# VHH binders against Putative methanesulfonate monooxygenase ferredoxin reductase subunit (msmD), part 17

Target 1, 366 residues: Putative methanesulfonate monooxygenase ferredoxin reductase subunit (msmD), of Methylosulfonomonas methylovora (q9x406)
Amino acid sequence: MTSLARADDLAAAPLARENCAVSVETKSGVFGFDCAPGETLLYAGLRHGLTLPHECATGTCGTCRARVMTGEVDVAWEEAPGAARFKRDKGDVLLCQTRAVGDCVLRVPAEVAAKPARHQIPAYRTGLMENIRRLTGDVISFEVALSAPMDFDAGQFVVVEAPGLEGARAYSMVNFTRSADRIELVVKRKPSGGFGDWLFGATAEGAKVKVFGPLGRATFHADEHKNLLMIAGGSGIAGMMSILASAAEADHFRTRKGYLFFGVRTLADGFYLQEFAQRVVEAQGNLEVTLALSHEDPAGADHPDHPGVKLASGMVHEVAGRAMAGRYDDLIAYVAGPPPMVDGALRTLITQGGLSPSAIRYDKFG
Below, E stands for the ipSAE of ESMFold2; O stands for the ipSAE of OpenDDE; V2 stands for 0.75 times the mean of E and O plus 0.25 times the DockQ between their complexes.

## First folded at step 5 (VHH; framework vhh_8ghr_2)

Design c2 (from p27 with D103E; at its last look DockQ between E and O 0.01; V2 from the best seeds 0.00; counts 0 for: pae E 22.1 > 2, unsure alone 60.8 < 65, placed apart)
Fold by ESMFold2, look of step 5:
Structure c2 (fold): chain B 366 residues (1-366), chain A 122 residues (1-122)
Amino acid sequence: as target 1 above (366 residues)
Amino acid sequence: EVQLVESGGGLVQPGGSLRLSCAASGFTFSRYEYIGWVRRAPGKGEELVARISGSGGTTSYADSVKGRFTISADISKNTAYLQMNSLRVEDTAVYYCARYTWEYEGEGLDYWGQGTLVTVSS
């Protein structure tokens, strides 16, 4: 199915055989890039240094919305959840699920910059799956040994394609290092998640995967000199680990406060708790970490095995809202997790915390 | 075409009242999580002064306006209102009606009206 400038023409078209010239008309100007045969418009624009809007980069969130104004495109996943409310008859598409058939022009209803200073340009890489470990019954961590070094900012993610599985999955880096030759990722098994099932099987260790990144704009920079609020659910905690590692390298908490809220169902579902406890000790009173339990009332205020990690009952965004009253001075918030958790956290930060949208950086994962 | 059109601004003396209206077209308020009023005072950034859920059930206010301003919405008219009482010189600003959505990475807002000027002076 193809969305054209006349939105009522949905005929399918063959993939391009040569690079196509793509122009995007944005709220901040017009930008051009080449799109290779079979490449999605999102990845082509990102690897050319454009800050195109995206969150999941995999078809589920809808953030990469654009409208085809001129030219012919191929939509790879017509029923993508992120397109459910698009005006298809007006040519609305997801950049992450759309390929060029010929030269085309799209409107992107967002602010876009080209080749921002300090930011890393995404690239295609291959990698080898290594060091696969179970963290809980349904959470596994793994490393990818990259075909070429990658620079990334703390809070960024990559998209990974496994052999024999359709589609790519987004995962935030857990580690932080410059010119990384490997990255550490986590995945939480979903009821119908093919990558998670593949990863829990015996054939994942040593497998070759495709990697695209670094991606994401919810990044930490110590030279901004801000207090930090981090709210995460599920595997969304991965980016917070990277932020804490970067903050530790910069000695950020010598002069700044940090608050991390990690939402899980029960005490047994928590992970990385020893690492958090260590970071709390290192920060000497300037970092607070709270594990929010949505399905359990804790027996005490401290984790029984990791003193320094606090416990609270409730949904993570409500726990954070109660704990953070009066504490939003000079602060940037980072939020990552499933869409309902992120939406709840954003409501709380804006309505109760009074934060402007520019002080909130977030990623939604399906 | 999505539009938010503010009205009801003007010049008022300290202690006076104004009621701002925000008429929406191209979408229905009930579909969105929050509709808000944001103000931009001369030489300052944006301040969110009031917010209401698209269904009309939940409201919140900045501390600077609590007890003086009341936000409401009439879903059947697709219109949000800001009743501003006991106005102060510090309330002088351009007031924008804004829609919040989580469709864009990095920010929760996706549309602002053109704004209506409120001037509070003697």
Scores: ipSAE 0.000, ipTM 0.101, lowest interface PAE 22.1, mean pLDDT 81
Fold by OpenDDE, look of step 5:
Parts: structure tokens; C-alpha cells; sequence
Structure c2 (fold): chain B 366 residues (1-366), chain A 122 residues (1-122)
């Protein structure tokens, strides 16, 4: 009669029953906000207008690091990659993965403002998933009809929570419009990705989701009057599409140049090709679009089915580096894609292109 | 103008009890602010003995007074209290009420009261 040692259900620390008061110590001063039960500290602070440091807002990047000075908190994801190097014994936490159990004091070693200077204050919305479309074998696009209009800057993203799925996921807006009732998002299916599988299921259409945003700082602004370099891999193209849309609306390419490099494995993995062709025509020669094929050699320099789209062989950051030689003047670079691609692109832009880090805006997609 | 006024100090025998009060004006206790009690003993440096949030939800104590002293706040009266039990001769000091603040150069207490003398003697 082998007594199965009941794995002591580490009783999840009881969630707060009431709103908790959070005090944040920063380099800019002390700020306060209320955190709702079950709400993460990051989202609570952000919705109150605080410019808390963050990138992915989903536990991967580590940018939202804080130290709990006093009070009780609950960490939702203990093994979050962004917290891998944290000193837990000293109270280090990711704001995006931490919930308040009681009133608490946090220290954030960053400059923080009580209100964003340029960006909209993020908020919670509900959404309905609509128009789920397969773009490629592993890429899906879908729309979210929002419960309230959302203003956002091109290049920003939202966090989406789906019923029955654990964890929040970040997705960049593909479209751009003021007071958007609908946003378009792109998801790349990962073999182990529960959300991707769910999207391919019959139950995703019409599903109600929770949306938080807009988030992110890799944004486009026409008033900067800069040439645009965009390097994207996979689903990272989403934010670039939004930027292109915003640029078109602003007639940006009348006076400025744009360069888009989109990295895919094969020609068949390309998507938004018709949209690219249209944008190139609209830009009257001031926008160049190149599809970089990492696992296939193109038969020619031009896409056979989409005039105005160029083809190149190689990794997207390498292709961009070669094509942009001597062309880095008055430029802001946008980089989005898998972390290795982003790192490669950053290296190329800084070392070969001579770009200042301040001229490079990027998001790493997990 | 921010003002903190302490009261309740006096002479007490070892093992006795005192209750200090700190009446604040010029600002309102909030969930995001902290009030502390600091003591200065003769020949010794300053010691933060206790701190409380403006809402009374969070408290901290120095090891030297833990289990003997209790800090509390009444938001309706904009007043903080320090209940001191089991007083010892070494607790003899001027006790100050102060507001906790974060400055660019560091953290600390910004506004101070005039202090109240506590003397523990046989």
C-alpha cells in the first residue's frame, strides 16, 4: 500500500479580495495607483497613465523589472523567461507577471511619468474575433471587433486573452485608423502554441476575448520627417503594415523614402504581397519592398505575380544590409520579428549602417 | 504648509507604556504616503522605529522595538499613533514624527515634527 505522497498543492496565494494600493518608487518620484484583484501590476499602472517600463508585457523581455519593497504579491508565472536572472530573494519581480495581494511598495529603477507624452493610455476592452483567415500554411490573420474605439499609433500592439487559454499574448496591429472599432492581427502558428491551435479551431470565430492596449513604443510619426527602414520577419510584418498604412494616410512618401525588407523562408511563405504592390504604386517610386528568402533562391529579381515586389536570397538582415549600403541618411529603422532576427538586424544597422541606437525602434516577438 | 505635531511624551518607569500621537496638517494621509516615527537618543544617531502607510494598511518596525511598539493611523483624524509597551531605559529619546518621501538623491523622511521627549527611568 504505497502511500502516494499527496503533492502538497502549493495553495496559490489567495488573490486580493479588494483593490490594492500600489506605491511605485522611481527615479522621477513616487507614484500611486490601485490594482484590481487578479490584475497585473504593469497593466494596472499603465491603465492609470504611468509610463512604466515594458516591451513585450508578457513575461519574456524582462524590461518591466521591479523590486517589491513591502507588501505581499503573487507571481503568476514563476518561470517567466524575463525573470530568469532576477534575484528572487531580494524581491525582484516582473510587473507584467505579478499581482498585488495587499497594499505594496515597489521600486522601479527607471524614469516614469504620470501620463504619456505622446501615446494613448491603454485600457481594457472586450472583443469579438471575426474574419479569421489563413494567409499561409502557418500564418493566420483575424479581426477583433472592439467593445470601444481604440486610438493607437502605428507600430503598437495589444495583449489578447482568450477564454480557456492560459497567458496573455501580444499582437501588433496590422491596420491603422483613428478611433478603430476593429483591429487586424496576425498570428504565426507554433507547434506548441495553444493559441495558434485554437485559432485554427472552429470555436475561434465569434469568440469573446479580452484586449488590453495599445502598448509599445516602436511607433511611426510622420511629423518626424524621416526616411523609413523596415526590417521584419514572420509575424513581425504586422506592425510594418500598420506603419505603411499610416505613412500612406499622411502622404509620407511624397517627400520621404521607404525601404521594407520582409524575411520569409520560401516564396510560398510570403503574404501581404498584393498589399505591398499597392503601397509601392501609391508611393510613386519612393517605397521599395524586398522579400528576402532564407531557404529558397528566387528565379528572378522580381516577384512573378506581384509587380513592384523585389526578391532576394538570404537572411533578411543581411539582405537589408547589402541593399541599404550608403543609404542610411535621415532614417529611422523599425525592426520586428524573432529575437535572433532582431539581434542580427540591430547588429547590422549599428555596425554596418552606423545608425544610432536612438534611430532604431524594435519589438521582439516570442 | 505641511506641519506635524507630536504629543504624548513624558516620564515613565521601566515596563510602562506610552502612546504618542502625531497630528498632521497641510496634507492628507493617503494610501500612497508613509508616516514614520524616528527617535534620537542622547549620544546616538537617528533610528527609524516604525513606519505606516497613510491608509494604515502596511506597517514596518525596527528590530529593537518589534513586538513592543505598534504604529497606527486614523485617516479621519489625519493622525498617526505609536503605542509603546514594555518600555526600557534604552528607549529614552526624543521621538519625531515624519513623512516618508522619495527624492532624486534617495529615500528618506522630508517633513518632521518638533519631537516629543520620552524618558524611561526608575
Amino acid sequence: as target 1 above (366 residues)
Amino acid sequence: EVQLVESGGGLVQPGGSLRLSCAASGFTFSRYEYIGWVRRAPGKGEELVARISGSGGTTSYADSVKGRFTISADISKNTAYLQMNSLRVEDTAVYYCARYTWEYEGEGLDYWGQGTLVTVSS
Scores: ipSAE 0.114, ipTM 0.512, lowest interface PAE 2.2, mean pLDDT 89
ESMFold2 (binder alone), look of step 5: mean pLDDT 76; pTM 0.770

## First folded at step 6 (VHH)

Design d1 (from g11y with G54P Y101T; framework vhh_8ghr_2; at its last look DockQ between E and O 0.31; V2 from the best seeds 0.00; counts 0 for: pae E 19.6 > 2, unsure alone 61.6 < 65, grease 24.3 > 24.2)
Fold by ESMFold2, look of step 6:
Structure d1 (fold): chain B 366 residues (1-366), chain A 122 residues (1-122)
Amino acid sequence: as target 1 above (366 residues)
Amino acid sequence: EVQLVESGGGLVQPGGSLRLSCAASGFTFSSYEYIGWVRRAPGKGEELVARISPSGGSTSYADSVKGRFTISADISKNTAYLQMNSLRVEDTAVYYCARYTWDYSGEGLDYWGQGTLVTVSS
């Protein structure tokens, strides 16, 4: 069956020489913005204040999907994992991997607002790499001293490009502060992860990086007055640290409950455990933290070295499902991690927890 | 059952006009759905000629037909139209009405009519 969009029109087009006018047709109206030469459609729209759908911003999750209705675009990563289930012959693209060649019109199947109140508008910044620390054998934290202060909501992330490394990578902020002069980020080293290898090298301290953000829609707002469920895998825990910091600032757990599930393979793979234990004490019984061990059966229910951190065996979404039975009242969930973990958690929350999709905020990234 | 029924094709001389109609049944036009006209000339692939978002009013056209063709929709009659003016021999094709929509899961739903032949010749 043939497509409304010609597939040949999307292949290997040259980049634009000047700004292009872009129009996006969304569930809440039509919006326009200029896209600079070489700039992705996602970043152009976001920096113009549009709340375009996105989670990873790096091509892996698929949330920024759109359809090219008219005009020529250049797709930087045709085989991006987030595009794996696209109707490619219908003009489906990832906004985060697509650049304008000329003026174009796209359809975005989402509600989009322009510059809503208190929305944190992303901007391009540079920064200096500082305070690089090893948290575990394969987890590094670092700070970026920003060229200009940044306001961000807890749960948001930035995209970082390092000199001499191909590609940009998304990192959730670990810290939370107003008008931040610096951000704290964490990297879990992947077997083929060039940025992590660069961080272990002698040249990373003091290096200049490019930063775009803040990004992300899975944000915490204490004035929503909800019980919190947080489910994280891998470096997805970083955003939960920011949420806990923001909740502490707002004294959120004085009247609301929180549940954090952090999935790791073994006990030795856990990090931030001292910080979690501190947050549990500060919450005076209203915050529970569980380390879910997918490759180990713990000897007991409590972490031997970090009081207040609970242990459970299993995949993090299954551990959360068992522990949360009967506890979903007046609750909003935050899920962050690799797409398979997020998908499993979403299935559990909807089918077992009975949560509506509007009560679940998530970021998928690999 | 979703159906799209085209009408209005035929033989016309260069410079002439035709109006194609696409009557939809089994669904009502909405702002999250698009109706378009795709043409296929003999031995060639498909070309999206025109598209409209009926409740949103947004339209777009292929460069080859801009200024000559006008797409419109009548929501009350559940019908889309393609007014074709200043017809040229290269406009000769089978014209298909098509409905396009999708959701966040990425499931695209394409509905096609049976096509109506437009022949532009002396």
Scores: ipSAE 0.000, ipTM 0.127, lowest interface PAE 19.6, mean pLDDT 81
Fold by OpenDDE, look of step 6:
Structure d1 (fold): chain B 366 residues (1-366), chain A 122 residues (1-122)
Amino acid sequence: as target 1 above (366 residues)
Amino acid sequence: EVQLVESGGGLVQPGGSLRLSCAASGFTFSSYEYIGWVRRAPGKGEELVARISPSGGSTSYADSVKGRFTISADISKNTAYLQMNSLRVEDTAVYYCARYTWDYSGEGLDYWGQGTLVTVSS
C-alpha cells in the first residue's frame, strides 16, 4: 500500500529554517538526533542509526507511532491511515509523516538501539529511472541507477519520490547484490493511477528520483540457518525475489529448505516464472515454488511453460497451509502482500502451523 | 511490589511554598513510565497537575498550575518532587503521586500513593 502522502500538505507547513534537535524517549533509553528542514522525524532518526519502529514508512501501517511531548511539529498527512486511531489532542503522530518545526521531545513506546546490529543505516540518494518494463497487465518493473552504491539486506525496501508526484512510495528490492549501483523494483498498477500511471508515461524513463533506504526489518540472514517459508501476493513477491537471490548467493539451500508460495489471480498474472524455475534448479530439490491461483483452476500440477513451478488452486495462504502441513520445523516465515492476504497468512501460520510470532517476518503492502 | 509514598504536605498560607516528595519502590525511574502528581480537592474530581519522565526529563503541567509548580525527579533516589510556589486557596487538596504508563495498548495511571494533604489557608 503505497500511501500517497498528499503533496499539498507538505507545502503548507512552515518548514524549519534550521536543523532541529530531537530527543526521543524510548523503552531502551533516550536518544538524540538532528532533523533537517522538511525531513520526517522517522527518516531523520533512521539515518542517524536509530532503530525506530517502522514498517511501511509511508503513513499506512501505524508502526512508527510516537507522542510529541514538547515542541512544535508539522504533520504532512493528517489523514494518514496509520494514524486513524491516534489521539491527536494528546500529541500522537506518525514519525514518517511528521516534521520538526522546532526542537522537540518525542516518546516512542518501543525498544530502540543507537545502531542497527545487522542492518545498514539508510541514506538519501538520487536515482535515474531505467529499464521500465511491463511484466503483466498490471505489474511494472523498473530499475533505479543509484547515485551511490547501496548495501542492503534481502527483504528490505526503499522509499522513492518521483518528480511531480505527491508522496513517497515504498518498494522492495527485487535484486540482491553487495554495493548495489542499481536496484530493481516492482509496482502494481492501481486503477486510481498515480505512480503506476506515471511509469507508463514518456517522462518516467530517465527521470531523476529521490531514494531513501534501505528500510524494513523483514530481512533474510543466512547465518540464522533456518528453513524459509515465503508467502507473497502481488508486488509482495519483490522482497521474496531478493531473499531467494541472497539465499542462492549464500548457498543456503544446500542445507536448508525453501518454500515459496506466490498468489495470483490467474495463470496469466504470474511473473518471474523463469527466475523461479532457475532458483528451483539451483537449489537441487530443496526449494519448492508454488503459484497459487485464486480465480482459476490449473489444468495440471505443474506450470506448462516453466518446469519446477507448481500450480495450485486457492488463496495463497490456504494453499501454503495445506502444503506446509507438518513442515514448520526450524523455519522462518516471510509474508508480503495486500493486508488481507498478510492477515490471512499470519492466522494460518500461527493457528495451523503453530509458528511463533517471532518466527514470522512480514510486510503489508497496499 | 510497586509502591509510591508521598510526603511534604501541610498547612501553608496563601502565597507560600511547599515541596512534595514521592519515593518510588518496586520499579526504577529508568523505566519507561512517567510519574505524575494528581490532586483531589474536596468535592471536586481528580486533576493531573504535573507529569514527568524521570529518564527523559520531559514535563507537562495543568494550566491551573503552570508557572507556579515545578515537577522534578532524582533518578539516583528514585524520587519525584513537586515544588509548589505561589500557593492559592484553590490548591487545597490531597496530592497523590502516581505512575503513568503509555504504550500501544493504552495509557493511564496504574499505581497510586496514599496521598498527602496540602491545605492553603489564611
Scores: ipSAE 0.457, ipTM 0.805, lowest interface PAE 1.2, mean pLDDT 91
ESMFold2 (binder alone), look of step 6: mean pLDDT 76; pTM 0.767

Design d2 (from c1 with Y32W E33T G54P; framework vhh_8ghr_2; at its last look DockQ between E and O 0.01; V2 from the best seeds 0.00; counts 0 for: pae E 17.1 > 2, unsure alone 61.5 < 65, placed apart)
Fold by OpenDDE, look of step 6:
Structure d2 (fold): chain B 366 residues (1-366), chain A 122 residues (1-122)
Amino acid sequence: as target 1 above (366 residues)
Amino acid sequence: EVQLVESGGGLVQPGGSLRLSCAASGFTFSSWTYIGWVRRAPGKGEELVARISPSGGTTSYADSVKGRFTISADISKNTAYLQMNSLRVEDTAVYYCARYTWEYSGEGLDYWGQGTLVTVSS
């Protein structure tokens, strides 16, 4: 559930007339940055190169928690799920939902650096929506032509704001390339409509959107020289596709093993199957891809139309747990999907697999 | 070991001034450190009168002392101060220096000094 920040609050006239000076007290020291009118504190800090903690950057995860110590701020989405446990009376806020009204001092209970060690500093870009296509009954792929090239690490995401839609939405890049002038994103259509419905509309193609990124820290780095375990559900597969592409580019699977588990309800809900088959071939036996079917029993162990893609029955984290028994050595695990799936996977990896939490990188997509 | 040691308390007439000091040891006045002055008057509860982030310089005051008290810190000495001006009889209390922490797991004053007595009397 990509928490749709309520559109009404984002469209509100900038509360501040000028840039606000923001000071952030962290465990690593005090940092300063300017916040533009209407800009969220998280985005402002991030674009200045601060490694502020965040996951979804859209109000759902709660990771970008801070306390306003002094100054006046405005919270765009007061009922954001990520803030459900916050002490509002004490000044607790989500950085991703808070705008500066005046100069302010914040406290962030995390280690923070003034520059990312490996990641690119996120920036604002304009994008044009292109090549909108349906992958399945409820999954849509689209491209965004960017106003400026973007460097990103595989596994990162961008936040997209579309015209006429309230709230920012986070989407993982599907593709991987250096200096990308075009990114591919995936959206799962929700019954409640919103962005998914808009994508089906006649106005989506060619529409101008606002893009902020790259974001996220669940990233792949070939220089870590680790085996890869990837567990994905639904649109969580997007980041895994990027990781696979990056791994392929780095010839990672020449010397390392990859295991991808993609959870879907039925065989018909599978997508990117041809891409999986290709990646398996390219990896020369060092990449295994399994499609886990939670609501259907496969007729056989192999996908009938895509050689190299295996089929299994069950929840994806359970399937992964069974398949990976005894194979958890020297690996980093990537987990992306709905929160219940991610939680299940984390439990499996830690309790059954014996993985350290530091070896698990995950994104919860609401 | 974390230790806070208050000094500077005493007897003063109404309208007078005192400066309290709090020497901290066992930890440094980092960006993550907050120091507070808490007073306990006879028969009354504890009141946080002032708080400072020594490295950030941000301060907060109780309404009861706002405009009269000033909290400060010298990072080089790892010492916090409370300048108390325009003292009133109702300011009579034992004043404690305490470290304030805020973490995801909780918040509060986790270490306290022994306190110093401030008596405001004619």
Scores: ipSAE 0.491, ipTM 0.817, lowest interface PAE 1.2, mean pLDDT 91
Fold by ESMFold2, look of step 6:
Structure d2 (fold): chain B 366 residues (1-366), chain A 122 residues (1-122)
Amino acid sequence: as target 1 above (366 residues)
Amino acid sequence: EVQLVESGGGLVQPGGSLRLSCAASGFTFSSWTYIGWVRRAPGKGEELVARISPSGGTTSYADSVKGRFTISADISKNTAYLQMNSLRVEDTAVYYCARYTWEYSGEGLDYWGQGTLVTVSS
């Protein structure tokens, strides 16, 4: 007893639209790629190896700005926060929220390369949610068992779409391994945050999710042979964990210095502290870790339970500015966290540290 | 009409090679489309041996075939391939090309071909 109706139900929908030829005019040349039906322009270009500009890839930041020059597109989220300052009547769009209706040409006001060295080409995967655990009252970690192995650089992230939730969320990998069959992610529960609320619910363990990546340009490469400054707030620490793991694998701190500043409100809000203390021991004096407490004055300069972890009072970017005076030689800075923290850190590094913008890599989410 | 047409099956000795093809028509490969090879050996259920997202570039393999089988696709010809090397008697099965949704790994296969028989025997 087979059902002919079930066999025919899927035949009519996916073939209403063919792949569209998309051309992007950039500061560094003109590139082409095919965009599948229902696929965003950003994901199509990225999976073809183009280094299209992006930070969040979810509609919130605005970095994936482009202008439609010819052809028509379908904009999925006209009111996306990242498009708030766009000139809508001139064809400004977010590549991450836009699909081709037919062949089109866009202008991308950025330098773009095709499959440059060190570029990890993003791909679509599904994944299985596993090992969900609470790190603090509002911070939860989880793993995704990937449908296919993924290569990524330390500091990169993925976009995750959960079943029944609108929108995609970007999360930096906490782990680092080549050809990873699973990734570890960290999320901070937000007021009215759908993904965070879903993770606290009974159905998240074992759920299947969509994953696209790896994404992100704020990457660590040990063969650049630089001292490291890492400044993170909240769940922005995730990418720093990946960087520390990659650095440890490369024995980076045998010859280079590292400085990590992790901003939290109080001692009780710190997490990964055991891991940081272990990394400090392994680095034999070449890695310093400071927990910056914005809502607490610590009793002493060292963490009471993790003596390799230093404590300081203040906002993380201010703590870093004070501690790093005179120590910016031959250094790359990595900054990750909420936009106000990242903006404060960038200001400090440029004005007080004298770092050029090319020495600062950052991820700003939310 | 969505069609998946397999070819390339036959008789081969242990240690030999075969290449299977799956010509797809009635749909275009998309970023969310997976094409898989599923086999059904005598007396056994269905096993997903390999899959590919032709537009997305991801591949995966069952442990039983890793290192011996390679899945690939030619998007311009709307065709997926399974290169089978170092064949064993236990690889004897009917091999089906199948399409499935991105949401389920090996689950909810929505279109199947007619199958092509592979027999590995000395």
Scores: ipSAE 0.000, ipTM 0.172, lowest interface PAE 17.1, mean pLDDT 81
ESMFold2 (binder alone), look of step 6: mean pLDDT 77; pTM 0.780

